# Ledger of designs, part 8: VH-VL binders against Coenzyme F420H(2) oxidase (fprA)

Target 1, 148 residues: Coenzyme F420H(2) oxidase (fprA), of Methanobrevibacter arboriphilus (b1a7s3r263to410)
Amino acid sequence: VTIVYDTMHYSTQKMAHEIAEGIMAEGYDVEMFFLHEDERSEIVKSILDSKAIAIGAPTINDEPYPSIGDLMYYLKGLRFERTGIKRKAVTFGSMGGKGGTPASLGKDLGEYGFDVVDTCEVYYVPDEEENKACFKLGQKLVEEAKKI

## First folded at step 19 (VH-VL)

Design v3 (from u5 with light chain N35K)
Fold by ESMFold2 at other seeds, fold request of step 23:
Structure v3 (fold): chain C 148 residues (1-148), chain A 119 residues (1-119), chain B 112 residues (1-112)
Amino acid sequence: as target 1 above (148 residues)
Amino acid sequence: QVQLVQSGAEVKKPGASVKVSCKASGYTFTHYYIHWVRQAPGQGLEWMGRINPSSGSTKYAPRLQDRVTMTRDTSTSTVYMELSSLRSEDTAVYYCARVYYWGSGFDYWGQGTTVTVSS
Amino acid sequence: DVVMTQSPLSLPVTLGQPASISCKSSQSLVYSYGKTYLNWFQQRPGQSPRRLIYEVSNLDSGVPDRFSGSGSGTDFTLKISRVEAEDVGVYYCMQGTHRPYTFGQGTRLEIK
């Protein structure tokens, strides 16, 4: 399972970690990538080798966030619907005002050929219950991927 | 409690290689990037590179990229740094360090491993 | 590579008096959303470095509040409001905005 995230606050990173914990609790390996640090080519290779992905980003108001947009554009061009595997996906993110980034990413991934199973969005920093929800999201992603 | 424990001191001849280990404990190993920083005697700090422990992906300082290799073993929560074609100027203390959040420096450091290159 | 220049390189200070260390970068350290990745480290004699301050002004866990950081763009300052004997060591600034990461030359703080 491949987790890719961008974060403006520590919150989205915390969510990615909890999702990874949920996946690992099911006995599966996770490759995690931070968009500002890791190379796009390595991220895309990991996604191509995976049946399941999690993509996260914070909500921003008026600023384009080129790192996540660049990745999404690249994924669009790969035509995942033509690979014979409908990979499972979840989206997640944090917000400080207007939310909606997980839903928007999910819509795009669906158009790119992924089966978007669920989303998770929190206000600022995830609390204990929201951490548990992220953990369960990771577990759900694995369970859905096993159906492939 | 987060700990990064490094392997012991090494004495090497010029032209040899050295491989330093850094064992992580007290946190989920794959969640945080591990970086390597070295310090020559009486000198400042030099960043060498980093590894993403979840994927094994690496980035190296351009000055060292031809000679440094970083790897990890997730089953033992250990990262390794190997420096080849050693020269006397590679004599230094080598530190592994953890990044909690990108760009904000290193919140935990290993104890350091002294590598001495002499003939 | 971004050059980080510290001043002074040697800083003798009387116990209980303030100390100030300057760090200047050859390029702006401002990144996305106005975040500035300028960090400060302390290295006591015979020890590994320890982070004091991250992102210009945030104190790391367990760092006494007599330490503070300030600055913007390319010009940054670490201050110790009153120097104690345990503050002896070398202080480094580091930029995390650009790759490779680079450090200042270090400022050796000594008690007069």
Scores: ipSAE 0.634, ipTM 0.862, lowest interface PAE 1.6, mean pLDDT 87
Fold by ESMFold2, fold request of step 23:
Structure v3 (fold): chain C 148 residues (1-148), chain A 119 residues (1-119), chain B 112 residues (1-112)
Amino acid sequence: as target 1 above (148 residues)
Amino acid sequence: QVQLVQSGAEVKKPGASVKVSCKASGYTFTHYYIHWVRQAPGQGLEWMGRINPSSGSTKYAPRLQDRVTMTRDTSTSTVYMELSSLRSEDTAVYYCARVYYWGSGFDYWGQGTTVTVSS
Amino acid sequence: DVVMTQSPLSLPVTLGQPASISCKSSQSLVYSYGKTYLNWFQQRPGQSPRRLIYEVSNLDSGVPDRFSGSGSGTDFTLKISRVEAEDVGVYYCMQGTHRPYTFGQGTRLEIK
């Protein structure tokens, strides 16, 4: 399972880690990528090799974070609906204002050929219950991916 | 309790290679990048590179990229740094260090491994 | 590579008096969305470095509040309001905005 995220307030990184913990608790490996640090070509390769992905970004000025837009352009062009596998996806993110990034990313991923099984969005920094929700999101992602 | 424990001191001849290990404990190994920083005797700090433990992906400082290799073993939570074609100027203390947040430096450091290159 | 220049390189100070260390970068350290990745480290004799301050002015865990950081763009300062004997060591600034990461030359703080 491939987790890709960007973060402004460190809170999206916390969410990514909790989702990863949920996946690993189910016995599966995770490759985790931070958009500002890791090479885009390696991120895309990992996504192509995975049955399940989690994509996260914060909302800034009530818009999706610009760095994630570049990745989404690449995913649109790869035409996942033609690959013979309908990969599972979740989206997640943090917000300081109106939010909506996870839902927007989910809509786009659905149009790109992913089966978006759930989303998770928090204000600023996730509390303990929100951390548990992210953990469960990771578990759900694996459960759905096994149905393929 | 986060700990980074490094392998012991090494003495090497010019032209040889050295491989230093860094074993992580007290946290989820794959969540945080591990970097390597070295310090020649009486000198400052030099960043050597980093590894993403979840993917094995690496980036190296340009002046070292021809000679340095970093790897990891997720089953033992261990990162390795190998420096080849050793020269006397490679004599240094080598540190592994963890990055909690991108760009914000290193929150935990290994104890350091002294590598001495001498003929 | 971004050059980080510290001054002074040697800083003798009287116990209980303030100390100030300058760090200048050859390029702006402002990253996307206003984040500035200038960090400060302390290395006591015979020890590994320890992070004191991250992102210009945030104290790391367990760092006494007599330490403070300030600055913007290319000019940064670490201050110790009242130097204690335990503060002896070498202080490094480090930029995390540009690759490769680079450190200042170090400032050796000594009690006189």
Scores: ipSAE 0.610, ipTM 0.855, lowest interface PAE 1.7, mean pLDDT 87
Fold by ESMFold2 at other seeds, fold request of step 23:
Structure v3 (fold): chain C 148 residues (1-148), chain A 119 residues (1-119), chain B 112 residues (1-112)
Amino acid sequence: as target 1 above (148 residues)
Amino acid sequence: QVQLVQSGAEVKKPGASVKVSCKASGYTFTHYYIHWVRQAPGQGLEWMGRINPSSGSTKYAPRLQDRVTMTRDTSTSTVYMELSSLRSEDTAVYYCARVYYWGSGFDYWGQGTTVTVSS
Amino acid sequence: DVVMTQSPLSLPVTLGQPASISCKSSQSLVYSYGKTYLNWFQQRPGQSPRRLIYEVSNLDSGVPDRFSGSGSGTDFTLKISRVEAEDVGVYYCMQGTHRPYTFGQGTRLEIK
């Protein structure tokens, strides 16, 4: 499973880590990438080799960040709907204002050929309940991926 | 409790290679990048590169990229740094260090591994 | 590479007196989201470096509050309000905004 995220206030990183813990608790490997540190080509290769992905980004100025937009545009061009496998996806993120980034990313991924099985969004930093929800999101992603 | 434990001191001849290990404990190994920093005797700090432990992907300082290789073993929570074609100016203490959040420096450091390169 | 320049390079200080270390970068350290990734490290004699301050002004865990950091853009300062004997060592600034990471030359703090 491939997790890709951008983060602004550590919150999205915390969410990515909890999702990864949920996946690993089910006995599966995770490759995790931070958009500002890892190369896009390495990220895309990992996504192509995976049957399940998690994509996260914070909301800034009521818009998804440009770096995540570049990745999403690249994924659009790969035409996953024509691969014969409907890869599973979740989206996640944190907000300081109105939010909506996980839903927007989810709509885009659905149009690109992914089966978006759930989303998770928190205000500022995840509390204990929200951390547990992220953990369970990772478990659900694996559960759905097994149906492929 | 987060801990990074490095392998012991090494003495090498010019032209040889050295491989230093860094074993992580007290946290989920794949969640945080591990960087390597060295310090020549009486000198400051020089960043050498980093590895993403979840994927194995690496980035190296341009000055060293032809001679340095970083790898990891997720089953033992260990990263390795190998420096080849050693020169006397590679004599230094080599540190592994963890990045908690991108750009904010290193929150945990290994104890350091002294590598001495002499004829 | 971003050049980090510290001054002074040697800083003898009387116990109980304040100390101040300047760090200047050759490029702005402001990144996306408005974050400034300027960090300070202390290396006591014979020890590994440890982080004192991250992102200009945030004290790391276990660091006494007599340490403080300030600055913006390209100009940054580490201050010790009252120097104690355990503060002897070398202090480094480091920028994390640009790659490769780069450090200042170090400032050796000694008790007079």
Scores: ipSAE 0.636, ipTM 0.863, lowest interface PAE 1.6, mean pLDDT 87
Fold by ESMFold2, look of step 19:
Structure v3 (fold): chain C 148 residues (1-148), chain A 119 residues (1-119), chain B 112 residues (1-112)
Amino acid sequence: as target 1 above (148 residues)
Amino acid sequence: QVQLVQSGAEVKKPGASVKVSCKASGYTFTHYYIHWVRQAPGQGLEWMGRINPSSGSTKYAPRLQDRVTMTRDTSTSTVYMELSSLRSEDTAVYYCARVYYWGSGFDYWGQGTTVTVSS
Amino acid sequence: DVVMTQSPLSLPVTLGQPASISCKSSQSLVYSYGKTYLNWFQQRPGQSPRRLIYEVSNLDSGVPDRFSGSGSGTDFTLKISRVEAEDVGVYYCMQGTHRPYTFGQGTRLEIK
């Protein structure tokens, strides 16, 4: 499973870590990538080799940050719907205002050929219950990916 | 308790290689990047590179990229740094360090491994 | 590479008196989120470095409040309001905004 995220205040990073813990609790390996540190070519290779992905970004001005948009544009061009396998996806993120980035990313991934299982969005910093929800989201992603 | 425990001191001849280990404990190994920083005797700190433990991806300081290799073993939560074609200028204390939050520096450091290169 | 320049390089201080260390970067350290990734480390004799301050002015846990950081853009300062004997060591600034990470040359603080 491939997790890719961007983060503003540690919040989205913590969500990514909790999702990863949920995946690993089910006995599956995770490759995690931070968009500002890791190379896009390595991220794309990992996604192509995965049956399930998790994509996260914070919201700024009700739009995704440019880094995540570049990745999303690239995924659009790969035409995953043509592979005959509908890979599973979740989206997540944090917000300081209106939000909506996870839902927007999910809509786009659905159009690109992914089966978007669920989304998770928190205000500013995830609390204890929101951490549990992210952990369970990771478990759910694996559970859905097994159906492929 | 987060700990980074490094392998012991090494004495090497010029032209040899050295491989230093850094074993992580007290946290999920794959969640945080591990960096290597060295310090020549009586001198300041020099960043050598880092590894993403979840993917194995690496980035190295350009000055060292021809001679340094970093790897990890997720089953033992251990990072390795190997420096080849050793020279006397490579005599230093080598530290592994963890980055908790991007850009915020190193929140935990290993105890350091002294590598001495002498003929 | 971003050059980090510290001054002074040697700082003898009388116990109980204030100390101030300057750090200047060759490029702005302001990043896209409005964050400035300037960090300060202390290395006591015979020890690994430890972080004192992250993001210009945030004190790391367990660091006494006599330490403070300030600055913006390219100019930064670490202050100790009242130097104690345990403060002896070398202080480094480090920028985390640009790659590769770079450190200042270090400032050796000693009691005179």
Scores: ipSAE 0.558, ipTM 0.843, lowest interface PAE 1.9, mean pLDDT 87
Fold by ESMFold2 at other seeds, look of step 19:
Structure v3 (fold): chain C 148 residues (1-148), chain A 119 residues (1-119), chain B 112 residues (1-112)
Amino acid sequence: as target 1 above (148 residues)
Amino acid sequence: QVQLVQSGAEVKKPGASVKVSCKASGYTFTHYYIHWVRQAPGQGLEWMGRINPSSGSTKYAPRLQDRVTMTRDTSTSTVYMELSSLRSEDTAVYYCARVYYWGSGFDYWGQGTTVTVSS
Amino acid sequence: DVVMTQSPLSLPVTLGQPASISCKSSQSLVYSYGKTYLNWFQQRPGQSPRRLIYEVSNLDSGVPDRFSGSGSGTDFTLKISRVEAEDVGVYYCMQGTHRPYTFGQGTRLEIK
């Protein structure tokens, strides 16, 4: 399973870690990538080798998320809908206002050929219950991926 | 408690290689990048490179790119740094260090491993 | 590579007096989301470096509040409000905005 994220305020990174813990609790390995540190080519290779992905980015009023846009453009060009297998996906992120980035990313991934099984969005920093929800999101992603 | 424990001191001849280990504990090993920094005697700090423990992906300082290799073993929570074709100027203390968040520097450091290269 | 220049390189101070260390970068350290990745480290004789301050002004856990950081863009300052004997060592600034990561030359703080 491949997790890719962009983050500010460390909140989206914390969500990615909780999702990873949920996946690992089900006995599966995770490759995690931070968009500002890791190379796009290595991220895409990991996604191509995976049955399931999690993609996260923050949402704050008028805050840009340009690094995730480059990845999404590349994924669009790969034409995943042509592979005959519909990989599972979740999206996640933190918000400082009205939000909506996880839903927008999910819509795009669906158009690119992924089966988006759920989203998770939190206000600023995830609390204990929201951390638990992210953990369960990781478990759900694996459960859905096993059905492929 | 977060802890990075490095392997012991090494004495090497020019042209040899050295491999230093860094064992992590007290946190989920694959969540945080590990970097290597060295310090020649009486000198400042030089960044050598880093590894993403979850994927094994690496980036190296351009000056060392052809001589340094970093690997990890997730089953033992251990990172390795190997420097080949050793020269006397490679004599230094080698540190591994953890990065909590990109760009915010190194929140935890290993104790250091002294590598001495002498003819 | 981004050059980090510290001043002074040697800083003898009287116990109990303030100290100030300057760090200047050859390029702006401002990054995405308005973050500036300028960090400060202390290295006591014979020890590993220890982070004091991250992202310009945030104190690490367990660092005494007599330490403070400030600055923006390319000019940064580490201050010690009242120097104590335990503050002896070499202080480094480091930029994390650009690759490769680079450090200042170090400032040796000594008690007069």
Scores: ipSAE 0.597, ipTM 0.855, lowest interface PAE 1.8, mean pLDDT 87

Design v3 (from u5 with light chain N35K)
Fold by ESMFold2 at other seeds, last read:
Structure v3 (fold): chain C 148 residues (1-148), chain A 119 residues (1-119), chain B 112 residues (1-112)
Amino acid sequence: as target 1 above (148 residues)
Amino acid sequence: QVQLVQSGAEVKKPGASVKVSCKASGYTFTHYYIHWVRQAPGQGLEWMGRINPSSGSTKYAPRLQDRVTMTRDTSTSTVYMELSSLRSEDTAVYYCARVYYWGSGFDYWGQGTTVTVSS
Amino acid sequence: DVVMTQSPLSLPVTLGQPASISCKSSQSLVYSYGKTYLNWFQQRPGQSPRRLIYEVSNLDSGVPDRFSGSGSGTDFTLKISRVEAEDVGVYYCMQGTHRPYTFGQGTRLEIK
């Protein structure tokens, strides 16, 4: 499973780590990538090799941050809908105002050929309950990926 | 508690190579990037490169990229730094260090490994 | 590469008095969404470096509150409100905004 995220502080990174813990608790490996540090070619290769992905980003002025938009544009060009394999996906993120980034990303991923299973969005920094929700999201992603 | 434990001191001849290990404990190894920083005697700190432990991908300082290789073993939570074609200028203490959040420096450091390159 | 310049390079200080270290970068350290990745490290004699401050002014865990950081853009300052004997060592600034990461030359703090 491939997790890709952008973050402005620690919030989305914390969510990514909790999702990864949920996946690993089910016995599966995770490759995790931070958009500002890792090379896009390595990220895309990992996504192509995975049956399940998690994509996370914070919201900026009620829009996705530009770095995640660049990745999404690239994924659009790969035309996953033409592969006949519908990879599982979740989206996640943090917000400081009106959110909606996970839902927007999920809509786009669905159009690109992914089966978006669920989303998770928190205000600012996830609390203990929200950390548990992210953990469960990781478990759910694996559960859905096992179905095909 | 988070801990980075490095392999012991080494003495090498010019032209040889050295491989230093850094074993991580007290946290989920694959969640955080590991960087390498060295310090020549009486000198300041020099960043050498980093590895993403979850994927194994690496980035190196441009002046070292022809001679440095970083790897990891997720089963032992260990990263390795190998420096080849050693020169006397490579005599230094070599540190591994963890990055908690991108750009914000290193929250935990190894104890350092002294590498001496001499005839 | 971004050049980080510290001043002074040697700083003798009387116990209990304040100390101040300047760090200047050759390029702005402001990143694309407003964060500034300027960090400070302390290296005690015979020890590994230790992070004191991250992102200009955030005190790292376990660091005494007599340490503080400030600055913006290209000009940054580390302050010690009252120097104690345990503060002897070399202090480094580091930028994490640009690649490769670069450090200042170090400032050696000594007790007079």
Scores: ipSAE 0.622, ipTM 0.855, lowest interface PAE 1.7, mean pLDDT 88
Fold by ESMFold2, last read:
Structure v3 (fold): chain C 148 residues (1-148), chain A 119 residues (1-119), chain B 112 residues (1-112)
Amino acid sequence: as target 1 above (148 residues)
Amino acid sequence: QVQLVQSGAEVKKPGASVKVSCKASGYTFTHYYIHWVRQAPGQGLEWMGRINPSSGSTKYAPRLQDRVTMTRDTSTSTVYMELSSLRSEDTAVYYCARVYYWGSGFDYWGQGTTVTVSS
Amino acid sequence: DVVMTQSPLSLPVTLGQPASISCKSSQSLVYSYGKTYLNWFQQRPGQSPRRLIYEVSNLDSGVPDRFSGSGSGTDFTLKISRVEAEDVGVYYCMQGTHRPYTFGQGTRLEIK
């Protein structure tokens, strides 16, 4: 399972970590990538080798952050619907206002050939219950991926 | 509690290689990047490179990239740094260090491993 | 590589007096979201380095409030409002905005 995220104030990073904990609790390996640190070629290779992905980004001024848009554009060009495998996906993020980035990303991933099984969005910083929700999201992603 | 525990001191001849281990505990090993920094006797700090423990992906300082290799073993929560073709100028204390948040430096450091290169 | 220049390199101070260390970068350290990744480390004799300040001015946990950081762009300052005996050691600035990460030369603080 491949987790890719961008983050601004630790919140999305914390969500990514909780999702990863949920996946690992089910006995599966996770490769995590931070968009500002890791190379796109390694991220894309991991996604191509995975049955399940999680993509996260914060919402900034009610718009997606540009780094995640660059990745999404690249994924569009890969035409995952032609691989014969409908990979599972979740989207997640934190917001300081209107929100909606996880839903928007999910819609785009669906168009790119992924089966988006759920989303998770929190206001500012995830509280304890929201951390649990992210953990469960990771578990759900694995459960859905097993159906492939 | 977060700990980074490094392997013991080493004495090497020029031309040999050295492999230093750094065992992480007290946190989920794959969540945070591990960096290596060295310090020659009486000198300042030099960043050597880093590894993403979840993927094994690495980035190295340009002046060392032909001689340094970093690996990890997720089953033991351990990172390794190997430096080959050792020279006397490689005599230093080698530290592993954890990055909590990108760009904000190192929140935890190993105790350091002294590597001495002498003929 | 971004060059980080500290001054002074040797800083003898009288116990109880203020101390100030300058760090200048060869490039702006401002990054995305307006974040500036300039960090300060202290290395006491015989010990591993310890982070004092991250992102210009944020005090790390367990660091006394007599330490403060300031600056912007390319010019940064670490201040100790009242030097204590335990403050002896070498202080390094580090930039995390650009790759590779680079450190200043270090400032050796001594009690005179």
Scores: ipSAE 0.634, ipTM 0.862, lowest interface PAE 1.6, mean pLDDT 88

